# Ledger of designs, part 33: VHH binders against Diaminopimelate decarboxylase (lysA)

Target 1, 379 residues: Diaminopimelate decarboxylase (lysA), of Deinococcus radiodurans (q9rtk2)
Amino acid sequence: MSLSRHALQDAAQRFGTPLYLYDAEELDAALWRVQRAFGDARIFYAMKANPNLNLLRRYAAAGVGFECVSLGELLRAEAAGAGGERMILNGPAKSDAEYAAAARLGATIVVDREEEVVLLPPGSRVLVRVNPAMTVSTHEHLATGTARSKFGLTPEQVPGTLAELRDAGHEVLGLHMHIGSAIEQAEDFTAAFARVTELRAHIGGLSVLNVGGGWSLNADLEGIAYEAHEAARVFGAELWVEPGRYLVASAGWLLTRVVGTKRTGRNFCLVDAGMTEFLRPMLYGASHPLYPMWDALATEVWDVAGPACESGDLIARGVPLPTPQRGHLLLIGEAGAYGASMSSTYLSRPRPAEVLWTGHDWQLLRRRETPQDIWAAEV
Key: E = the ipSAE of ESMFold2; O = the ipSAE of OpenDDE; V2 = 0.75 times the mean of E and O plus 0.25 times the DockQ between their complexes.

## First folded at step 18 (VHH; framework vhh_5c3l_4)

Design V2 (from T4 with S105N; at its last look DockQ between E and O 0.61; V2 from the best seeds 0.00; counts 0 for: pae E 7.3 > 2)
Fold by OpenDDE, look of step 18:
Structure V2 (fold): chain B 379 residues (1-379), chain A 121 residues (1-121)
Amino acid sequence: as target 1 above (379 residues)
Amino acid sequence: QVQLQESGGGLVQPGGSLRLSCAASGFTFSSYRMSWVRQAPGKGLEVVSDISYRGKSTYYADSVKGRFTISRDNAKNTLYLQMNSLKPEDTAVYYCAKDTWEYPNWGYDHRGPGTQVTVSS
């Protein structure tokens, strides 16, 4: 871990818990790894992983673009200083407002279905999303490239849709694909790339091939990059990539405090963070590394439970921990992606603060919400 | 096998300066946080300073802030500690340490044999 124990303790003292923490050095390192592996490929950060405006500004300054899936995300990209040439509007069900914003900004629009041909603003710059109908080893909700997925056109639909887009006067740049998340091996992409490259015979060359993201934290980036570049070469296309989780997940943590313990049918370590702060364990059954920042003589099996009045509000089940006590700090790893971004105000719980370790101090990126912030828009 | 070897210690007058070096081998140096720890006579080990794997994050004990500077050269697998304005209370054996964040080990898993630093008039 890049963060020191004393830094973490300081953060808890200064900002309270629960608290999202990010490490600037880790953020930079992850981006560097992608840049090194993919070379001249254009990088578009999948903003949904973590849309914090301060993080976006960092990426914008580094020349990274943004893959956006909502009006809010487009506007965040704009606020972060990105131009339209560095914006992608993606999504299976785009709104009129999103189309309008994309037109205003000059963002590239990913066509996800045939019906969008007549919905696009005049003279749009577009990619067509292809669903290669591949099965990947990940959670069902994270498998975006399967035949059952709501995303993308079938390969059979692609040639006709491209033709219609061109006839309608749009600037067709190329194809987009995204097969899933938490993919580790380059070989997992081989079949998908092969399926897409088969289209070359039917549609000809392209200006852009966007291969999305979905890389696991331990992904073979060099291998994936090689395969992706080869696929792009088939079309004579520029390569675009859309890493999200890979860029931010390992660079973020959730710091929570033990509120108490319960020994009933199971041992419960009760903490002040739960489903409202960190949803992934409940929603996806995700397992995250836990770092108890305390010592004890005895280690036992514990369920780590949040404060929500929900039976499913568990951060972890059956994990070995030293005997916890009220006040102890627990650090949850790999929380930089889909942590804060998926937090909610359920139960009128304010969202946690977010802070960045700059290498020498903590910078506040987001103040802790007040309860009044939650109902500010209510009449 | 992890090996750490400190050098640069010695006897100096109060207000003097020393530069410690640590040669590392047997592991991917650039992948680990490194620390300087010291042990004064009759006292326990204390962390003096630490530095992240890329050198972008540093820590200093309050007692040495403004006087000591930690740095590293990953190309040379070397850790450094520049010690200025030395005080008698800085007298200790200084160790280069490889940090670890593996529970239950929150400190370091390896350290060198140490180098003696003595500050005396």
Scores: ipSAE 0.413, ipTM 0.772, lowest interface PAE 1.6, mean pLDDT 93
Fold by ESMFold2, look of step 18:
Structure V2 (fold): chain B 379 residues (1-379), chain A 121 residues (1-121)
Amino acid sequence: as target 1 above (379 residues)
Amino acid sequence: QVQLQESGGGLVQPGGSLRLSCAASGFTFSSYRMSWVRQAPGKGLEVVSDISYRGKSTYYADSVKGRFTISRDNAKNTLYLQMNSLKPEDTAVYYCAKDTWEYPNWGYDHRGPGTQVTVSS
């Protein structure tokens, strides 16, 4: 961690808690590792991981594009200053408003299903998403449903769909793929890339191969990049990648304050952040590093619990901590992705502020909501 | 097995300068945030400065800001503190510390034996 304890204490005093914190040094380091590993590949930040406009402006200034999955995300990319050549619209169930915005902006549209051929705006720039794990099995009277994925076309559907898109007058750039999440090793991609490159014989060369993202925080980027470039070379294609979590997760934290303790057979460290601020532990069973910002004479085992009247509102269970006291600060790590972006106003709790460490001071990225902000749209 | 060795302390007149060094071994120096921590006679530990593992982010206590400069040389596994415009209040033992965030070693538990800095007329 690049942040000092004193900088964190200053942030808590100036901005309150719970507080999302980001570190510019760590953001820059993560982007540099991707650029180093992938060379001349074009990078599109998957903003669903963290769509804060200030972060998007930083990526736009660095020449990074955006992968968008909603009208709101397209409009965020526009507000951040991205031109249409730096925008991708993806998603299995695009709305008319999303198609219209993509056309206005000149964004690249990822075709997820065959029906979209007739739904696209005239003269769209397109990629076709292929799911390399998919198979098609045909019986005279039976469809099999061999995969439980709602994303993308089977390899067998791709050649016909590309032809139909060209016949409809669209600019067909190539293929998009996204294998999964938490990918560590190049070998996890090997079978998927092999299946996609087999299409070369049926569809010819392409301008673009977009291999998505989904890399774990400890991924072998150099190995993955090598295999992705090999796959792109089969088509004579430019390589595009879509990191999200990898770029931001380790560059962000959630700072929370102990409101009190409770001993009722288990030791509870009660903090001012929970499921409404940080849903990942409850939704995915995710474990996040905890950093107590105090010391004490004794260390005991604690459950770290949030403020909601829900038994499942637990940040962590069974964690060794120096004995906490009201007012102590606790830092939750790897919270830069799918933290603030998945926060809610459940229980009418305002969303936290967000701040960025510039290397010498804190910059406010998002003010804390007031309670009135939560009901501002109610008439 | 963390090993830290401070040097460069001594007696100096008010307004003078010193440069402290810390040689590090037994861990991957370039992977860790490093700190200078001091203890004045009869007082607790005070963090005077911190530096990120790449050297791009620094922190200074208000009492030393503008007078002290922290730096590191990752190729030589060495941490530095340039101390200018020294005051009697800077008199302390100065420790080089590896910032540790995981159980059982939170905070500045990994530090060297320290080097004495005395600022006196």
Scores: ipSAE 0.044, ipTM 0.591, lowest interface PAE 7.3, mean pLDDT 88
ESMFold2 (binder alone), look of step 18: mean pLDDT 83; pTM 0.845

Design V3 (from T4 with S57N; at its last look DockQ between E and O 0.02; V2 from the best seeds 0.00; counts 0 for: pae E 19.9 > 2, grease 24.6 > 24.2, placed apart)
Fold by ESMFold2, look of step 18:
Structure V3 (fold): chain B 379 residues (1-379), chain A 121 residues (1-121)
Amino acid sequence: as target 1 above (379 residues)
Amino acid sequence: QVQLQESGGGLVQPGGSLRLSCAASGFTFSSYRMSWVRQAPGKGLEVVSDISYRGKNTYYADSVKGRFTISRDNAKNTLYLQMNSLKPEDTAVYYCAKDTWEYPSWGYDHRGPGTQVTVSS
């Protein structure tokens, strides 16, 4: 953790809690690691991980493109200053408005199913998503690249679909794949890349091979990049990648304040953030680093619970903490991805503010919602 | 009744390594988050590391990150702590602990008798 306790305490005082915090140095470091590992590959940030416009503007200024899965994400990319050549529209169920926006912007459209051939705007720039239909390892969380996935075409469908797209007058750039999430080792890609490169004999060379993202935070990026470049070389293609979580997760935190404690069978540290601010522990069973900001020895194990009247509103279970007291600050790490972006207004709780440490001061990225913001659309 | 038995402690010089083991019985081991907790002379308990039911999520105190590795074998009902690059500050009694929700015990009250780790020249 790169941020000082004094900077974090200052943020809590100025902006309140719960509060999403990001560190520009950590954002830059994560991008640098991807750029270093992948060389001249084009990077498209998968903004669903964290779509805050200020973060998108930073990536656009660095020449990073965007992978978008909705009209709103396309419009965020446009608002961030990206040109169409730096935009990808993906998704299995695109709307007419999404197709129209992609055409207006000149975005690359990822074809997920055969029916899209007749739905695309005239002269679209396209990639075809291929599902290798395989288990890459014994890891249970690689299911998005399996035959049971709702995403993409089978390898057997690819040659016909490419031909149909060309016959319809579209600019066919190549293929897209996305094997899964939380991929750590280069070996997890080997079978998928082998299955996809078999297509070379049937479809010829390509301009682009987009291998998606889905890298774990501790992934062997250089090994993965080597495998990805070898796959692209088989087609004579430019390599595109779509990191999301990897770029932002470790550069963001959720700062929360202890409301109180109770001991009713287990020790509960009650904090002012929970399921409405940070879903990952409840949704994925994810474990996030916790940083108590008070100095004492951890003498007991605590469950960190949110404010909802829900038994499942637990940020963490069974974590060592020094005895918490009302007013203490507790920092949740690896919260830069799928944190704020998955926050909700359940219980009519306003979504948190978001701030960025610039190296010397805090910049506000998102003001805290008011109660009126939550119901402003109700008539 | 819950039984936890630590082993593998001893005297080691700075920079050395030890591997602690904890044999568990009397409860369904695979259903509980497990921890290594230590108590240095004159100090309170410090939680060193924690591991989830299935071993997929781990936590480490800052003082041991990069040097210690927690693991578990649910088929053998055993918790492990690999301790590398040991420092004099790691000198403590190390306890294997199960989370408890049972009155009158909280936190780490279900722990073994501990194993002494002494790091000195």
Scores: ipSAE 0.000, ipTM 0.116, lowest interface PAE 19.9, mean pLDDT 86
Fold by OpenDDE, look of step 18:
Structure V3 (fold): chain B 379 residues (1-379), chain A 121 residues (1-121)
Amino acid sequence: as target 1 above (379 residues)
Amino acid sequence: QVQLQESGGGLVQPGGSLRLSCAASGFTFSSYRMSWVRQAPGKGLEVVSDISYRGKNTYYADSVKGRFTISRDNAKNTLYLQMNSLKPEDTAVYYCAKDTWEYPSWGYDHRGPGTQVTVSS
């Protein structure tokens, strides 16, 4: 971790808790690793991981594009200063508004189903998403490349769909694939790439091969890059990648404060962050590293529980912690992705502030919401 | 084996300057935060300054802000501390420390033998 304890304490004091923190150095480092590994590949940040406008501006300034899956995300990309050539519209169920926005902006549209051929704006720039029907070692909800997935066309559908798109006057750039998330080994991509490259015999060369993202934090980027480049080479295509979580997860933390303890059937460390701030543990059963910012003589097994009146509102189960006390700070790691982005106003709880460590000070990226912000749109 | 060796300490007049160096070996230097800690006579160890693995993030104790500058050269596996406007209160043994961030501990796991800094008229 590049952050110091003192900096974290300062953040808590200045901005309160719960609090999302990001480290600029870590953000830059992650992007650099991707750039180094993938070389001349075009990078499109999967915005859904973290759509904070300040972060998007950083990426835009670095020449990174954006993979967008909603109208809001397209508009965020625009607001961040990206041109249409650096935007991808993806999604299994695009709205008319999203198609219209893509047309206005000149974004590349990922065709996810055959029906979209007649829904596309005239003269669209398109990729066709292929579902290679692969099984990867990840949570079912994160496995987007399986046969049961709602995403993409079957390999058998791809040749006909490409032909229809071309006949309709669209600019067909190539193929898109995304096989899942939290993939660590390059070998996990080998079968998927092989399946996609088999299409070469049927569809010919392509201008673009977009291999998506889904890399674990410890992924073999060089290996993955090698495989991806080889696949692209088969088509004579430019390589596009869509890292999201990899770019932001390790660079973000959630800082929460202990509000109390409970010793009943289990030991509960009660904190001021829960499912409304950080949903991944409850939704995916995700385990995140915890860093207690206190010392104690005794270490016991604790459940870390949030304030929601939900039995499932647990950040962690059965973790060893030094005996907590009210007021202690707990840092949750790997929270830069799908933390703030998946936060909610359930129970009329305002979303946390977000701050960036610049190396010398904290920069506010998002103010803490007020309760009134939550119902601002209500009549 | 992790090895840290400080150098550059000495006796200086108030208002003087010193530059401390720390030679590191036995670990991937560029992968770790590094710290300068000091211990004055009769006092406990205190963190003077720390620097992130790439050198982009730094911390300074309030007592040394504006006077001390921490830096590192990862190519040379060396940590530096430029100390300007030294005060008698800065008199201490200064240690180079390899930071560790392992649950549940936050601190350092190794430090050098230290170098004496004495500020006196």
Scores: ipSAE 0.033, ipTM 0.362, lowest interface PAE 4.7, mean pLDDT 91
ESMFold2 (binder alone), look of step 18: mean pLDDT 83; pTM 0.855

Design V4 (from T4 with S31K; at its last look DockQ between E and O 0.52; V2 from the best seeds 0.00; counts 0 for: pae E 7.0 > 2)
Fold by OpenDDE, look of step 18:
Order: sequence, then C-alpha cells, then structure tokens
Structure V4 (fold): chain B 379 residues (1-379), chain A 121 residues (1-121)
Amino acid sequence: as target 1 above (379 residues)
Amino acid sequence: QVQLQESGGGLVQPGGSLRLSCAASGFTFSKYRMSWVRQAPGKGLEVVSDISYRGKSTYYADSVKGRFTISRDNAKNTLYLQMNSLKPEDTAVYYCAKDTWEYPSWGYDHRGPGTQVTVSS
C-alpha cells in the first residue's frame, strides 16, 4: 500500500469516519500506465467511476477527456475545464436537455439506438455504439456487451444507421463498443474486436474507433492495447479508450471505524460505514480487500456490518479479522471507483468527506455533508 | 532473497551531517515503500522516515522534520537518508526497511543489519 499507517490515522483524527481517501501518486501511476500502454490513443475518463470535481480537474490538466452519461456529468466536465472536443455523451436513454447540452458544448454523441437519428441536434459529431453480443465473466449488471443488454445497436443495424446519420447531415466519426467490466485478459476482447472489424466490409473506413474500457485492475493493458490498435487499424481509425474504474479504483480507500461487536448467530464487526457509503458489496456482491488497523491475539471469522436497518447491509461476510474493538479503524481497499459515486443519502445519512493525499498532506476534496444538506432542496 | 545493506553511518559532532545509503536486492525495489527506522540505546524501534514506491510521498517523524530528507533511486535500487543538523538524540542504529501492508506484519517485513550513527561532542 502506498499510504502510511500514520497518514491514515491522521486522516481519521482530522476528518472523522467514514472517510474516502485518495492517493495522488496512485492516481497518476494508473493514468501513466494507460498512457504508456495505449500510446497515441485518446483517453476519456469514464466519469461515473468517480465524478469528484477535484479529480476531474486533475485529469483535465493531464489532457484526459471525459465520457459522460448525464447532464450533470457534462456540466462537471465543463466545470473541470474540458472543451467539447474532449467530451463524449453516452447513454441508452438520453434526455432533450442532454442533447441540447451536447450541442452547446460540441460534445461527441454516442448513438445507442436507431431512433436517435431523428433526435440528434443538427450537425452533431457522432459515434455509433455496437453491441457485439459477447458474454464476459463478470456480474450481469456489469456485462454491457451481451445480447440481452440495453446498450448499443446490433451489427446488422449499424450499416443502415450510419447511412441515415450521414444523410441527415451529421458528422459520423465511427464506432463505439464496450463489452463489460473487470476484464483481465486481452483475449477477452479478441472476439468482440473481430465482430466489429467484420463491419469494415460493409461500412468502409472510419475516423474513430472507441473501444470503451472495462479493464480489471490487473488487466494486461499492453495486450489489450495491441488488440485495440489492430482493430482500429482495420478501419484506418484513431483509437479512443474509456477507462474509469482502472484509473481510480486502486487509488481510493474507504476508512471506517468499528462501532462495536455482536456475537449471536454470527460474529459481527459493526462499523460506521454501510450501504449508504459503499454500495458495491450489497449491490454486486463485491469483495474488497480489508485492512484492519489493529492487532489482537485472536483471529476469528467476522461479518462486517454497517449501521443501516437493512439485513443486506454487509461490507463483507465471513472474513478473518483480529478481534475488533470499538474505536478500531478498518480500511477498505479498491474503493476509489463506484464508492463515493454510488453513495446515497438513504436513511438521511450524510455522504462522507473525501480527502486526497498529496504526498505530504491531506487535501479536502469534499466536506462531509450535514443532515441539512440532504433536505436543502425540500420545500 | 531480500537483502538490504545500510552504509554511511559514523561519528559526527552535533550540528554535523551524514548521508545514509541502503542497497536493496532480491525484490522489485520500485514496487515497495521503504523506510528508515532507528533504535537508540534502551529504546524501541521508531520510524524515522518513509517514502512511497515512486518517491512522491514522504513521511518524517516530528523529531527529524526539517533536518532529514529521504529519497530513493529506483534505477539503482538505493534508498537514501540525508541527515542534517544532527543532535545527540539522533544517536542510534539506523535500519533500512522494506515496508509491508499485510496483517499481521504491519510496518516492514525486512530490514538490514543497520548502520551506527553516533552524534557526540
């Protein structure tokens, strides 16, 4: 781990718990790995992974664009200093406001369905999303490239849709694809790329091929990059990529404090973070590395449970931990992606603060919400 | 096999300076956080300074802030500690340590044999 124990203790003392922490060095390292592997490819950060404005500013300063899936995300990209040429509007169900914002900003719009041809603003710059109907080894909610998914056009629909877009006067740049998440091996992309490159015979060359993201934290980036570049070369296209989780997941942690213990039908380590702060375990059954910041003579099997009055509010089930006590700190790893971004105010629980380790000190990125912040918009 | 070897220690007058080096081998040096720890006579081990794997994050104990500087050269698999304005209280055996973040081995999992630093008039 890049962070020192003393730094973590300091953060808990200064900012309280639960607390999201990010490491600038880890953020930079992840981005560098992508840049090194993919070379001249254009990088668009999938903002949904973590939309913190401070993080976005860092990426904007590094020349990274933004893949946006909502009006709010477009506006965040704008606020972060990105131009329209560095914005992508994606999504299966775009609103009129999102189309209008994309037009105003000059963002590239990803066409996800045929009927969008008549919904696009005049003279839009567009990509067409292709669903290669692939099966990947991930949670079904994370498999965006399957035949049953709500995303993208079938390969059979692509030629006709491209023609209609061109006839309507839009600037057609090329194709977009995203097959899923947590993909580790380059070979997992081979079939998807093959399916897309078969379209070359029907649609000709393209200006852009966007291969999305979905890379696991241990992904073979060089291998994936090689395959992606080869696919792009088939079309004579510039390569675009959309990493999200890969850029931020390992660079973020959730720090939580033990509130108490319970020994009933199971051993429960009760902590002050739960489903409202970190939803992935409950929603996806995700397992995250846990780092107990305490020592004990005995190690036992514990369920780590949050404070919500929900039976499913568990961070982890059946994990070995040294015997916890009230006040102990527990660090949850790989929480930089879809942690804070998926947090909620369920049960009128304020969202936690977010801080960044700059290498020498903690910088506040988000203040802890107050309960009053939650109902500020209520009449 | 992980090997760490400190050098650069010695006897200095108060206010003097020393530069410690640590040669590392047997592991991918650039992937690990490294620390300098010291043990004074009759005292326990204390972390003096640590540095992240890329050298972008550093820590200093309050007692050495402003006087000591930790650095590393990953190309040479070497860790450094520049010690300025040395005080008698800095007298200790200084160890280069490979940091680890795995329960139950918090802190470091390997350290060198150490180098003696003595500050005395």
Scores: ipSAE 0.489, ipTM 0.806, lowest interface PAE 1.4, mean pLDDT 93
Fold by ESMFold2, look of step 18:
Structure V4 (fold): chain B 379 residues (1-379), chain A 121 residues (1-121)
Amino acid sequence: as target 1 above (379 residues)
Amino acid sequence: QVQLQESGGGLVQPGGSLRLSCAASGFTFSKYRMSWVRQAPGKGLEVVSDISYRGKSTYYADSVKGRFTISRDNAKNTLYLQMNSLKPEDTAVYYCAKDTWEYPSWGYDHRGPGTQVTVSS
């Protein structure tokens, strides 16, 4: 843990709880690990992991581009100062407004389906997304609509689509792929890269191979980078990568305060953050590190529950904690990705403030919403 | 076994300077946040400053900000506190502490015997 207890206590006093906290040292360290492992590959931050404009400005200043999946994300990248060559528009169901914004900005558009050939703005810069695990297969597989079948083209569709895009006058840069979301080992990429590099004989060289991201927090980046560079070399292509969670997850925390306790057959530690601030534990059963900020031996197990009138509003179940008391602070780790970005105003709860530890003081990144902010658009 | 040994304390006049050192052994020093905490006569423990295990992030109590500088040398397993512009209210026993965020114990209970700093004319 890079943040001090005293700094955290100070943040709780100055900004209130629940509170999202980020550490500049950890953000920089994660980016450095990616840069070191991938060499001269171009890095595009997948901002859906955490789109806070202040974080985007830090990445833009470091020369990092952005992978965007909506009009709002394109506009955030623009506001952060990214030029069009540092922007990618992805997504299976792009709107007319998204195409228009991409054209205006000069963004690279990832073609997800064959129909997009006739939908693209004239003279677009494009990549074609291929799902190497996806083939025309049994009728039952296609009917189930797996996540793999939703995104990208089959390898068999790629040569025709590239040709059609070139015939239509687009600047065809190459291929895009994204294998998954919890990739640890280089071998998880081996079959996918082999399938994609088989296309070399049918489509020739490429300017770009974008291998996406989806790396776990403990991924073998050096091994993955080696495999990715080898695949790009087969095409003579520049390598692009799209880390999201890897860059931000371990650099962020959610600070919450104990409201009270309840003993009703199980021990409940009730805190002021829950499903409206941090949905991952409830939705996916994700486990996140917990750091009690009071000193003692843990002698009992506790369920840590949020404030919502929902039985599923449970941050953690059966965790050892020293006996909590009202007012104690509890820190939830690995909350820098898909935390604030998935927060909501359910129950009309204002979204938390967000702050950054600069190395010597706190910088406010997002003020806490007021109740009035929540309904400001209601007429 | 965790061992922490402070040194560099002493008697100084107001406005003077001291540099505290803490030799660490019995654990992987570079993997832990380290802190300086102090206890003035009749007072509880006050966290003076903290430093991240990579040495890039620091925190200072308001009472010492701008006057004290924490640093670490991971190759020498040592923690430092440079104290400038010392005031009588800085008089305290200063402890070097390993900041523990690991079950079953958390906090500053892993600290050395301390070094006395006395600021008096």
Scores: ipSAE 0.026, ipTM 0.557, lowest interface PAE 7.0, mean pLDDT 88
ESMFold2 (binder alone), look of step 18: mean pLDDT 83; pTM 0.852

